# Designs tried in a protein design chat: VH-VL binders against UPF0128 protein PH1314. Part 37

Target 1, 225 residues: UPF0128 protein PH1314, of Pyrococcus horikoshii (o59052)
Amino acid sequence: MIKMLEGYYIIENPGVVPAERRFRMKDLKAWGYDLHLGTIEGERAYFISKTGERHEGETYIFKGKEYHVSRTQKEIPENARLLARIIIERGNPYLEVWLEEEDVKFPLTKEDPRIILKRIWEKEKLNQLLKHVRAVGLTTDFYKDNVFTQGIPLPYEEYPPKVRRVLREVKDIHRDLTGFGRFVFQYFGEVDKMHNYRLYWTLPTLHLFDIDIANEVDKVLGMLD
Below, E stands for the ipSAE of ESMFold2; O stands for the ipSAE of OpenDDE; V2 stands for 0.75 times the mean of E and O plus 0.25 times the DockQ between their complexes.

## First folded at step 16 (VH-VL; framework fv_zigakibart)

Design t5 (from d5 with heavy chain S57Y Y100E, light chain D50E; at its last look DockQ between E and O 0.77; V2 from the best seeds 0.72)
Fold by ESMFold2, look of step 16:
Structure t5 (fold): chain C 225 residues (1-225), chain A 120 residues (1-120), chain B 107 residues (1-107)
Amino acid sequence: as target 1 above (225 residues)
Amino acid sequence: QVQLVQSGAEVKKPGASVKVSCKASGYTFTDYYMHWVRQAPGQGLEWMGYINPSGGYTKYAQKFKGKATMTSDTSASTAYMELSSLRSDDTAVYYCARDEDWLTGYFDYWGQGTTVTVSS
Amino acid sequence: DIVMTQSPSTLSASVGDRVTITCRASQSIESWLAWYQQKPGKAPKLLISEASSLESGVPSRFSGSGSGTEFTLTISSLQPDDFATYFCQQYNSYPYTFGQGTKLEIK
């Protein structure tokens, strides 16, 4: 649905921010990890290491425990799911990642999502996400202020065709990719070949760990540059 | 399947009015702007204007301001276009046409057309 | 108003021919141009949007190109179903305007 309030357009999908999300091996690889099957202190387990850091057949000590790598997985096992959630502890967000094989959970990592996202976005050169992120929690907020000449905000019907397309792309992202989102936009016109606009975009943080979704959001944020 | 079904042909005398309907089905009516386009006999296409069914906002080409009135009935998923003070040069086929997505400015689905004939 | 001028007004061609229809705008419309096909007694059918984007279900023998003020619609290897009238339409600025049409006839 699109509506105007005091010169703002709001594009919203009012779904529920998911508590946890399933991910693909592609995503884990983009985060910079390998998935291993082996043992921890002699007991069968799945665990991760940095890509290329540990090899099949290797035994090593990490944080006082003995790890043995039996196999480095090429895909998520067919009877398992790679899952993650965002939790808040003492006011700090954490990304918890685990593999669930049937009824058994294998913890993989618990890390600050802000540091992980910045690392991924730098590697993938997602410059709009890097520059415009303002807050990361259960949702992530982006704010972009590209206003040099404010004037009177235009109605949607008076937007240039490319600016109207931005709003349609946002609708598609909310519908097809994230399920939830809130995008607030105002447009003041084009002066000296520069679009004058302001936007605020709230998206589920978990979805930004999906590299295909992150790339699409970055592209839309930069469409009017 | 997306369909736009228009009301039947009309024969009118000069000075009369006509109201053409365009019933939409197969999609969410309020998510797409509805345009009206006319085609006089043996001639090209002329954009007349549009209505946003969500809220009723209209825009008219200058030539049709005061001549055409565009409305919609959201509960019936139907758009209407009324022509007033008909003259012989209003004789044409009138099409409703839907934007591809919200307001794109080009039209992926068209009604079958309604012939309006104005003669004394 | 932006005037859209098509050439030629009528084009005679044979099945298998490559045909080109041009559309000129009186001022720049960037790439905000669509092409339509219309057969007698029928509504127009959208072929191409944004100068070159082929609509779903339209045969790949249709292609569009151009930007600014000069645009072309090309049909490679003309088929019997392609004999029709073709219109360009700009959607850069209000009022939206159409070219006068090009009738493609069988030779």
Scores: ipSAE 0.612, ipTM 0.855, lowest interface PAE 1.7, mean pLDDT 92
Fold by OpenDDE, look of step 16:
Structure t5 (fold): chain C 225 residues (1-225), chain A 120 residues (1-120), chain B 107 residues (1-107)
Amino acid sequence: as target 1 above (225 residues)
Amino acid sequence: QVQLVQSGAEVKKPGASVKVSCKASGYTFTDYYMHWVRQAPGQGLEWMGYINPSGGYTKYAQKFKGKATMTSDTSASTAYMELSSLRSDDTAVYYCARDEDWLTGYFDYWGQGTTVTVSS
Amino acid sequence: DIVMTQSPSTLSASVGDRVTITCRASQSIESWLAWYQQKPGKAPKLLISEASSLESGVPSRFSGSGSGTEFTLTISSLQPDDFATYFCQQYNSYPYTFGQGTKLEIK
């Protein structure tokens, strides 16, 4: 924890924003996708569809190519990895997802990360994330302003135990889940049993696609409400 | 291994001052608040205040304002508490105690205590 | 100041007994309560934080419960090593305050 300005507390882990990371089947499902093994233009391939959209045994045309679903996967194959990265192209972020099986790479999708995040958050009812997200790129910014009375920000030592606990949770998230993060916090006290505060939180976008991490972040954002 | 080692017992006259030291080891000294707690003979525990070794911020219980002065030396990983204008009722065992984390308000490691006896 | 009142002040029990110590706060402290064990001539030892969170290395026979103004420390089956004085401590607000202690002695 670093005190930059009077009344400002910053919790920062300067670690690395991952270029790519591995995900689990539960994450892919949270994204609203099914994973299929079948054929594309007669060639063995993994591909995805929206949840419940395609079924085993189905043959369909997508983007001018013929797809056949041989099996809908319940799990990521043991010899495979589900991977994703955030890339910036022409000023716009994209989530690129693929499956690597041994030495073969199967592209799955390339989509606007904001669309997928919104879908996840709506489905999982992560209302804090939905409400307070401000920017999405390589990192995602959250801003929450719960200032009801103009006043002088309090020092950390004057924070109530609950508020200090929240800050420790943020620290733990950075340490244990994201490895990177910047949390800027001001606290103005309690008014009518409501905490008066302002926060900025920057996290690696990729980590928010981990449903467990997303849930934890949402929880923390709501702790002072 | 976290250790807090305090200075030895002190015997003082009324009106005198005493400075107790608490040497910390086994962890980053500046990452944790250091509290002071005293215990009069046969009595309970009494929180006196704390210091943040990082920056030197102190907070005292009202009862000990003007009585206790908490300082620290980061180069020596040592916290100090000075008691002034000693009275007989200042006779007690004084403990330094590390805050568990980020000023949680409870203490996970304690010094062995320093007995301060004030007698005429 | 928040006054912490422990009961009983002294408790006599035998090995194997279930023991309960109570701590009451003069006002709500939510769950911001810690329990300590102190043996003669030794510094207190942290047992429980946040009313019910058992510290690492503390035997599972120790447990804490409560919120608001009433809290309890329970030893499910008393062991010889458990005879000591126990203190509750609130850290809800300044100044931090302790209970007067409960001396657990052998019957």
Scores: ipSAE 0.802, ipTM 0.927, lowest interface PAE 0.6, mean pLDDT 95
ESMFold2 (binder alone), look of step 16: mean pLDDT 94; pTM 0.953

Design t6 (from d5 with heavy chain Q62E; at its last look DockQ between E and O 0.78; V2 from the best seeds 0.00; counts 0 for: pae E 3.5 > 2)
Fold by ESMFold2, look of step 16:
Structure t6 (fold): chain C 225 residues (1-225), chain A 120 residues (1-120), chain B 107 residues (1-107)
Amino acid sequence: as target 1 above (225 residues)
Amino acid sequence: QVQLVQSGAEVKKPGASVKVSCKASGYTFTDYYMHWVRQAPGQGLEWMGYINPSGGSTKYAEKFKGKATMTSDTSASTAYMELSSLRSDDTAVYYCARDYDWLTGYFDYWGQGTTVTVSS
Amino acid sequence: DIVMTQSPSTLSASVGDRVTITCRASQSIESWLAWYQQKPGKAPKLLISDASSLESGVPSRFSGSGSGTEFTLTISSLQPDDFATYFCQQYNSYPYTFGQGTKLEIK
């Protein structure tokens, strides 16, 4: 939905924030993990380690339990799904990650999503996300204030083509997410080759763990720089 | 399937007016600006202006201000362009053209054109 | 107003030829340029947007390049269906303006 309200331009998909989401091996690797099949105390299990920390054939003790790595996976097994969700406990968000092989769940990790997102964004040099994030919970809020010379906000029809393209890119991202998104934008003009604008962008936190989506959002946030 | 169907050819005398219609189908009419472009016989293309069907706002190229009036009927998914005080040099083919996406400034679908002939 | 000048005005070529049509803007339009094809008695058809982005359904033998003030449309191997008039159009600033056209004829 696109709406022009007294000095604002709003692009909104009012869908539901997803409860859980399926992810790919490339996402898990971007989060900084290897996925292993092996045993924990002799019982078949999937588990993770930091990338490069454990190798095929290795046996090790972790928190009083014996782990054996039979195989380090190159891909998510065809009969399995890598899943994650955001949960809130005592006001704090956590990313829970597990592998579901048929009907059996193998817990992989539970971590503060803010720590994992910062790690991903630093590694991938997603500097707009790092600089402009304001809050992380079930949704993540971004705020960017690039106003150096403020005047009366321009109507959409007077935006330069590149600025109008930003709004279309946001629409495409919201459509491709097939869910919730809210983008609020004001444009005050170009002065000394500097675009003067302010934006607010709210997206489901879980989607930002998809490295392709994170990269697209970062690129759009920087389009007018 | 996006389609723009314009009204038929018109023959007019100097001083008359003409109103060309452009019926849109296959998409949400109010989500795209509609432009009007003219082509005089044997000549190139000339942008006349646009209408935003959502709310009815318009913009005209300077030479067509006071000459062309663009309107739309959202319930009929139809855009209109009226030319007033016709002169012989208004003889041209007039096209409606849909903006690619909201207001990009280039046009992915065009009507078949309406020939307006002004002769004494 | 930004004046768009095409070269050549008329081009004769044979099926299988590689042809290039140029478009010059009187001032920088960055990459905000589209190319259209028009056959006699028909409406224009969008081929390329943003100087080089091929419209869906347009054959890959068409390509566009350029930025600033100089732009080209290239047809790598002419087909019979390609004999038409070609227009460039800028959408950097109002009023939007077109080149005068290049007629591509059979030799």
Scores: ipSAE 0.417, ipTM 0.762, lowest interface PAE 3.5, mean pLDDT 92
Fold by OpenDDE, look of step 16:
Parts: C-alpha cells; sequence; structure tokens
Structure t6 (fold): chain C 225 residues (1-225), chain A 120 residues (1-120), chain B 107 residues (1-107)
C-alpha cells in the first residue's frame, strides 16, 4: 500500500493487462450464450446463440447464412479453447470471442463489452458492479462515494479492522485473480454505524468476464455497506 | 525464512535506560509493521505499541507513552525499542513481533525475546 | 481498554482429551481475535486468527469459534506437544490486549 496524499491510500499491482485470455463454459453461459456445433453454409463450425434461443436439430438463417445446430455443447471440447479479447476500434471497445479447435479458429461473436457485462451483472445480481461502474475499455473503472459526513480523511492506522480487511481483500484480488489493478481509497470514519469512504478501482475489463472474478469484486465492493 | 533476532539480556539499575534491538531477515523489512510486546515474569502478554518501518510512524499504548521509544533503521532492517527511567516493574521479557499483514493487529513471527532486569 | 478474560487459568488434562479454553471480552470485538500458544522460554506462536481461521502448519485438532464477547479454543484430541500456555488477543481496538493466559498441563 502506498500513501500518495494525506488520507489517500493506493493498492496497485502494475502487472500486465492481458491481450487475451482463456475462458470456461461457465463463463460463456454467464455471458448468456449457448455453444453449438453444427454447420454454417454446410461447413462444420462452432457458433453461439443466446441461451435457449436455438436447439439441436434446428436450421435457421442468421445474417444471410444458413446455420444448422447438430449439437449444443455442454462443455468446451477437450481439444478446444474458448478465447476472448478486448479490442479498441474507432474509439470503441469490443469483446471478441472465438473458439480454437486445434489449428482452426471459429469466430463466435464481437460485442460491446458493456452490454455483455451488464447482462452478466443483472443475471448474477452483481449490484455493486452495476451501480458503481463508470467506464469500460481495456480497463474498467469503478467509483463508489459513500461520504455522508465531510471530514478529514483518517490515516490507515485509524482504520477499523473491517476496513483494513477490505483493503487486504483488494490486494488479494490483484495478486490472485487479476494480476493488475489500482485501488484508491479514502476513509473518513464511521458515523451512525455507517462507514464513510470513497474508492476508485481500476481492473482489466477482460477479467471481469470471468464470473468468479466478477463475483469476488462485487463482494469486496459491498463489504463496507 | 523470516527471522527476528533480538539483542541479549540486559541488567539495569533503576533510573537507567535500555535499548533493545530486533534484527529482521527473510522478508522486506519496510512492508510490515513491527510490534513490541512485553511479558513480566509469570504474567501475561502486554502490547506496547508498533512502528511502521516505512516512514517511521509509531503508536504507543497509553501506559508506555514516555516510557518506550520505538525506532527503526531500514538500512539495517532493525527495529529498536528504548525504555527510559527504568523501574523494577519494567522487569520483563520484551518481544518484537511482526504484524501479519498491513497492521492486521495480530502477529505471525516473534523475536526470541530480550530479558530486561531492573534491580537496585 | 478491552479486558480479555480467559478461563480456566489452569487446566489439567490427559493425552487424547478434548480441551476447551474460553476467552471473554469486556465488550464486543466482533471476530477480531487471535489465539497463541506459548511454551516455557519461547515466544508465542500464532494458532488462530479472526476467531476461527487456522494458521498454516497448525494441526487440524485446533479450532476456534465465537464472536462478539465469547470465544473458545478447542483441541479435539490433546497431544503431548500441546501442553503449553494459551493466550487470546483482541485486535478490534487500541490498545491491543491479551487474556491472562491458560496453562494447560498434564494430568
Amino acid sequence: as target 1 above (225 residues)
Amino acid sequence: QVQLVQSGAEVKKPGASVKVSCKASGYTFTDYYMHWVRQAPGQGLEWMGYINPSGGSTKYAEKFKGKATMTSDTSASTAYMELSSLRSDDTAVYYCARDYDWLTGYFDYWGQGTTVTVSS
Amino acid sequence: DIVMTQSPSTLSASVGDRVTITCRASQSIESWLAWYQQKPGKAPKLLISDASSLESGVPSRFSGSGSGTEFTLTISSLQPDDFATYFCQQYNSYPYTFGQGTKLEIK
């Protein structure tokens, strides 16, 4: 932890924001998608649809192409990897998702990450993330202002054990889950059994698509409420 | 391996001062608060205070304000505690103890203790 | 100051026994309690933090429970190596304070 200004404490892990990462089927499901094996224009392919939208044996036209669902996958094939990345195009972020089976790449989707994150958070009832997100790009910024009584920010030594624990949890998330993060924190004390604080939290957007990570972040954001 | 090695036993007269050292190794000295705890003969443990080696900030229990002075030397990875105006009731084993993490308030590594005996 | 009171002060038991030590706080300390083991001539050893979190390397026969003002340390099956003095310590507020200790001796 680094003290930048009086009353300001920063927990930072200057690690690498991943260009891409591997995800699990549970993540894809959390994103609101089913994974299908079938054909696109008669050629073997993996593709996705919204959960429950398409079924095995179904043939349909999407964007001018004929899709046939042979099988809806319960798991990602052993010889395949689900991968995604955040890309910036014309000033806008996109989540690009694809499946790699051996040496073949199957594009799955290219979506606004904000839309997908919102969907995840609504479905999983991650209310802290929904409420306090401020910016989404390569990184995502959260801001939470719970200051009810203006005062002088307290030094770390005056933080109650619960607040100190929260900071340790943040550190652990950076260390164990995201490998990168910046957490800026001010604490003004407890009044009427309410903690007065302000926080800024920057995390790699890509990692928030991991449902387990998202849950942990949401939990930490709510610990002082 | 984390180690805290304290200076040897001290025998002092009433009114004298004593300075106990605690040399840390096996970890980044400035990343952890160092606490001091004493134990009178046959008695329990008593928290005296802590020092943050990073910046040198200290906090003392009220009982030890004016009695104990905690300092540190980062270049030597050593914490010091000086006791002034020694009295017979200052006779005790004094421990340096590393905070577990970010001034959590409990201690995972301890020095071997330094016996300070105050007798006329 | 928060006063920590341990009971009993002395406990005689045999190998294999289930042993329970109690620590009471004069006011609520939530779950901010640690347990230490101290052997004669040695520094205390951290056993449990946050009332119930077992430290790495500590045998599973040790367990902690409680919140608020009442806490317990339990040794499910006493081993020869467990005869020592045990201390509770609150870190809810300054100054940090310890219980007076419980000496666990062989019966």
Scores: ipSAE 0.776, ipTM 0.918, lowest interface PAE 0.6, mean pLDDT 95
ESMFold2 (binder alone), look of step 16: mean pLDDT 94; pTM 0.958

## First folded at step 17 (VH-VL; framework fv_zigakibart)

Design v1 (from d1 with heavy chain Y100E; at its last look DockQ between E and O 0.77; V2 from the best seeds 0.00; counts 0 for: pae E 2.7 > 2)
Fold by ESMFold2, look of step 17:
Structure v1 (fold): chain C 225 residues (1-225), chain A 120 residues (1-120), chain B 107 residues (1-107)
Amino acid sequence: as target 1 above (225 residues)
Amino acid sequence: QVQLVQSGAEVKKPGASVKVSCKASGYTFTDYYMHWVRQAPGQGLEWMGYINPSGGYTKYAQKFKGKATMTSDTSASTAYMELSSLRSDDTAVYYCARDEDWLTGYFDVWGQGTTVTVSS
Amino acid sequence: DIVMTQSPSTLSASVGDRVTITCRASQSIDSWLAWYQQKPGKAPKLLISDASSLQSGVPSRFSGSGSGTEFTLTISSLQPDDFATYFCQQYNSYPYTFGQGTKLEIK
């Protein structure tokens, strides 16, 4: 159902945001990492390094511990899962990433999600995400103000077909990809072949580490430009 | 199974009115705009307008303003279209048709049609 | 109002033929165009939306193309079930308008 509230349209899915999420090798590579099997202080482990930084057979010291790379993985092992979660510590968000092989957890990294997201978005040229992100925590907020000529907001029925499609695409992203989201939209019309609109979009941060979801959100943010 | 079932054929005299019903099933009635399209005998299709069942907003093609009135009963999942001051050139098959997704402007599910015949 | 003009009005063809139906808009409608099939006594059936997107359950022998003012519906290898009348419809601007139809008949 499309419903106008307080001069805006709100597309919302109040679904459950999972505490942790499974990711693919494709995502880890987009984050800028290689996954290795080897040893840490002689004990079998999985660990990461920056893409291309470490090679099979290499031994190195990192933060006072000796690492040896036995093999650089091409895929996530079939008996393992790449997992991540967002945690808040003293008001600051962190992305925790680990590999779970059967019942054994191998910590991979714990980093500020803003740093990793910026790296992903720059590498993948997701310019709408870069330009319009406003806050990152358990959820991520985007705000886009594309108003050059403002008038009375139009009702959905008076949107051009492409603008109506934006709202349907957002609904589909919330339903099919993220499970949760809130999108607030206001449209003022097209002047000089430019759409005049404002939008606010809240999405679960963890899902933005899925490169396919990030790409779809970026595409929708830029649909009217 | 998404379905639109319309009321039966009507024969009317000029000057009378008629109200055609369109009962929806198999989907959330208020999530999709409902359109009305007419087809005169041996002729093409003509869009008449729509209703948003959520809240009752209507839009009419200019030709049908004052001629057609579109309403809905959300508790019965039924849309209605009433034609007033019937004339012989109102003789046609009248279809209800729903949008594919909210308001797209094209119609993925159609009723079977209701023949309205206006003759003296 | 945007006038949609179809050609030809009637087309005679044999099973296995490749058939092309044209729809012209009186002004640009971008790609906001749908194609419908209608058999006698039946409601129209949606075949294609957005000029080229096949609906679920529509055979792949149907295809659509075009943008702006000129659009085509193509049936690559005509089957007996395809003899019907075909309509295009624009949804770029109110009022939504249909072409006058193309009747596809057996030769």
Scores: ipSAE 0.633, ipTM 0.858, lowest interface PAE 1.8, mean pLDDT 92
Fold by OpenDDE, look of step 20:
Structure v1 (fold): chain C 225 residues (1-225), chain A 120 residues (1-120), chain B 107 residues (1-107)
Amino acid sequence: as target 1 above (225 residues)
Amino acid sequence: QVQLVQSGAEVKKPGASVKVSCKASGYTFTDYYMHWVRQAPGQGLEWMGYINPSGGYTKYAQKFKGKATMTSDTSASTAYMELSSLRSDDTAVYYCARDEDWLTGYFDVWGQGTTVTVSS
Amino acid sequence: DIVMTQSPSTLSASVGDRVTITCRASQSIDSWLAWYQQKPGKAPKLLISDASSLQSGVPSRFSGSGSGTEFTLTISSLQPDDFATYFCQQYNSYPYTFGQGTKLEIK
C-alpha cells in the first residue's frame, strides 16, 4: 500500500455511509431467502427461510420455536419496509435484516455479511467482486493490481479515452448509487493491448447488497480487462 | 442556462498579439475542461488545445505551441487565449468549447466565436 | 496525426430524403467519434458522441454508427432545419482532429 503514496488519481465522494438501508423483494431473493407471513409460537409474524426450504401451510420447529407458514410473500407488503444495517460487534461484522410493518418490527436474520455477499456474488457470477474484495465492514474494500510494467504513474490527461471513461463511471456510481466512495487509481500505460493500473475502491457495504448496484460495481471493475 | 460568451472581433497587424476571452456561466467553471478550436474562412475546424481551470493544466496541439497561450481566471469564470506573433494565416474565428465531462474529448457547449483578422 | 476524411464534401438532397455522411479515420479510433452540425455564422452543435450516442435535445432522425475506421451519420428524413455543414471529430488521441466537413444543401 506504500505504493499508493505515489502519484495517483482520486475520485472521492465524502457522503454519509447509511446507518440502515431499505431493500426490495428482489434483493431479498438475491440473498437466497423467502419471506413468509405466519406465526411464531402462535403470534403473527414475518420470518424468512432459505429459498425453497419452507412452504405454505407448513409447521416446523426452528431454534426451539414453532413456526407456521400461512403465506409466502411474493412482494413486500405495501405498508411494510424491508430494512437492513451493518453492525460491528467485537471486531466482527453482522448484517441485521428486519421488516417494519407500520409500527411493528419483525426481525428476520442476523448473519455474517461476508457469507451472504459471497453467496450473492457466486450466484450472480460477479467475479470481479469475488476476486478483488479485501475487507468487509461498514464499508467494503476492493483492490485490483494489474501492474505488469511499473513506472511513473501517468497524469489523468494522459489516460486513454477508455480509462477516463471508467473513471467517469466510478464518479457516477458515487454520485447516483452509493453517495459515498473512495476510488484511488494509478495508471502506468498500455502495453501489448493491456492496461497497467492499480486501484483501491471503498464503498458502503449495505449498498453492495443491492443486486443492481453490485452488478454495476462488478461491471466497472472489469472494464479495463 | 449554460453558456459561453466570447469577446468581440479583433483586427490586428502582423507581429501583434491578441487575447480572446471566454466567460462561462450557468455551471461550475472549474469542473470542466475548456478547449479552443479555430476555423479559418471557408475551412474546417482545428483543435488548438485545452486548459483545466482547476489547477491550470494545459495541453496544446504541436502546431500551436508557442503561438497560443491558454489561461483562466476562476474568480471571473473566464478562460483566455492569447495569440502572439500574428500572421495573416492566423485569420480565423476562434471558439472556446466546454468539454462535456472529465475530459471526454468532445464539446457540448460552444462560445459564439471571436473573429480575429490579421492584415497589413 | 489522425486524418479524418468525410464523404461527400457536398451533398444535395430534398426534404424527406434519407441521407448518409461517411467519416473515415486514417487509423482506428475505436468509437471515440463525435458529430457536429454547423450553420453559417454559428458555432458547431454537438449531435452525437461515442459514435452512436445521441445528445439530449437532438431529434431522433439523427443517428450514428460505426467503429474502428469507418463511421456514418444518418438523417432518416431530412427536415428544413437540417441543411447545414456537418463535421466528424475524433478524440482517440492527441491532437484531436476534425473531418473537412460535409455541406448538406437543398436540391
Scores: ipSAE 0.762, ipTM 0.908, lowest interface PAE 0.7, mean pLDDT 95
ESMFold2 (binder alone), look of step 17: mean pLDDT 94; pTM 0.954
OpenDDE, look of step 17: ipSAE 0.691; ipTM 0.879
ESMFold2, look of step 20: ipSAE 0.522; ipTM 0.806
ESMFold2 (binder alone), look of step 20: mean pLDDT 94; pTM 0.954

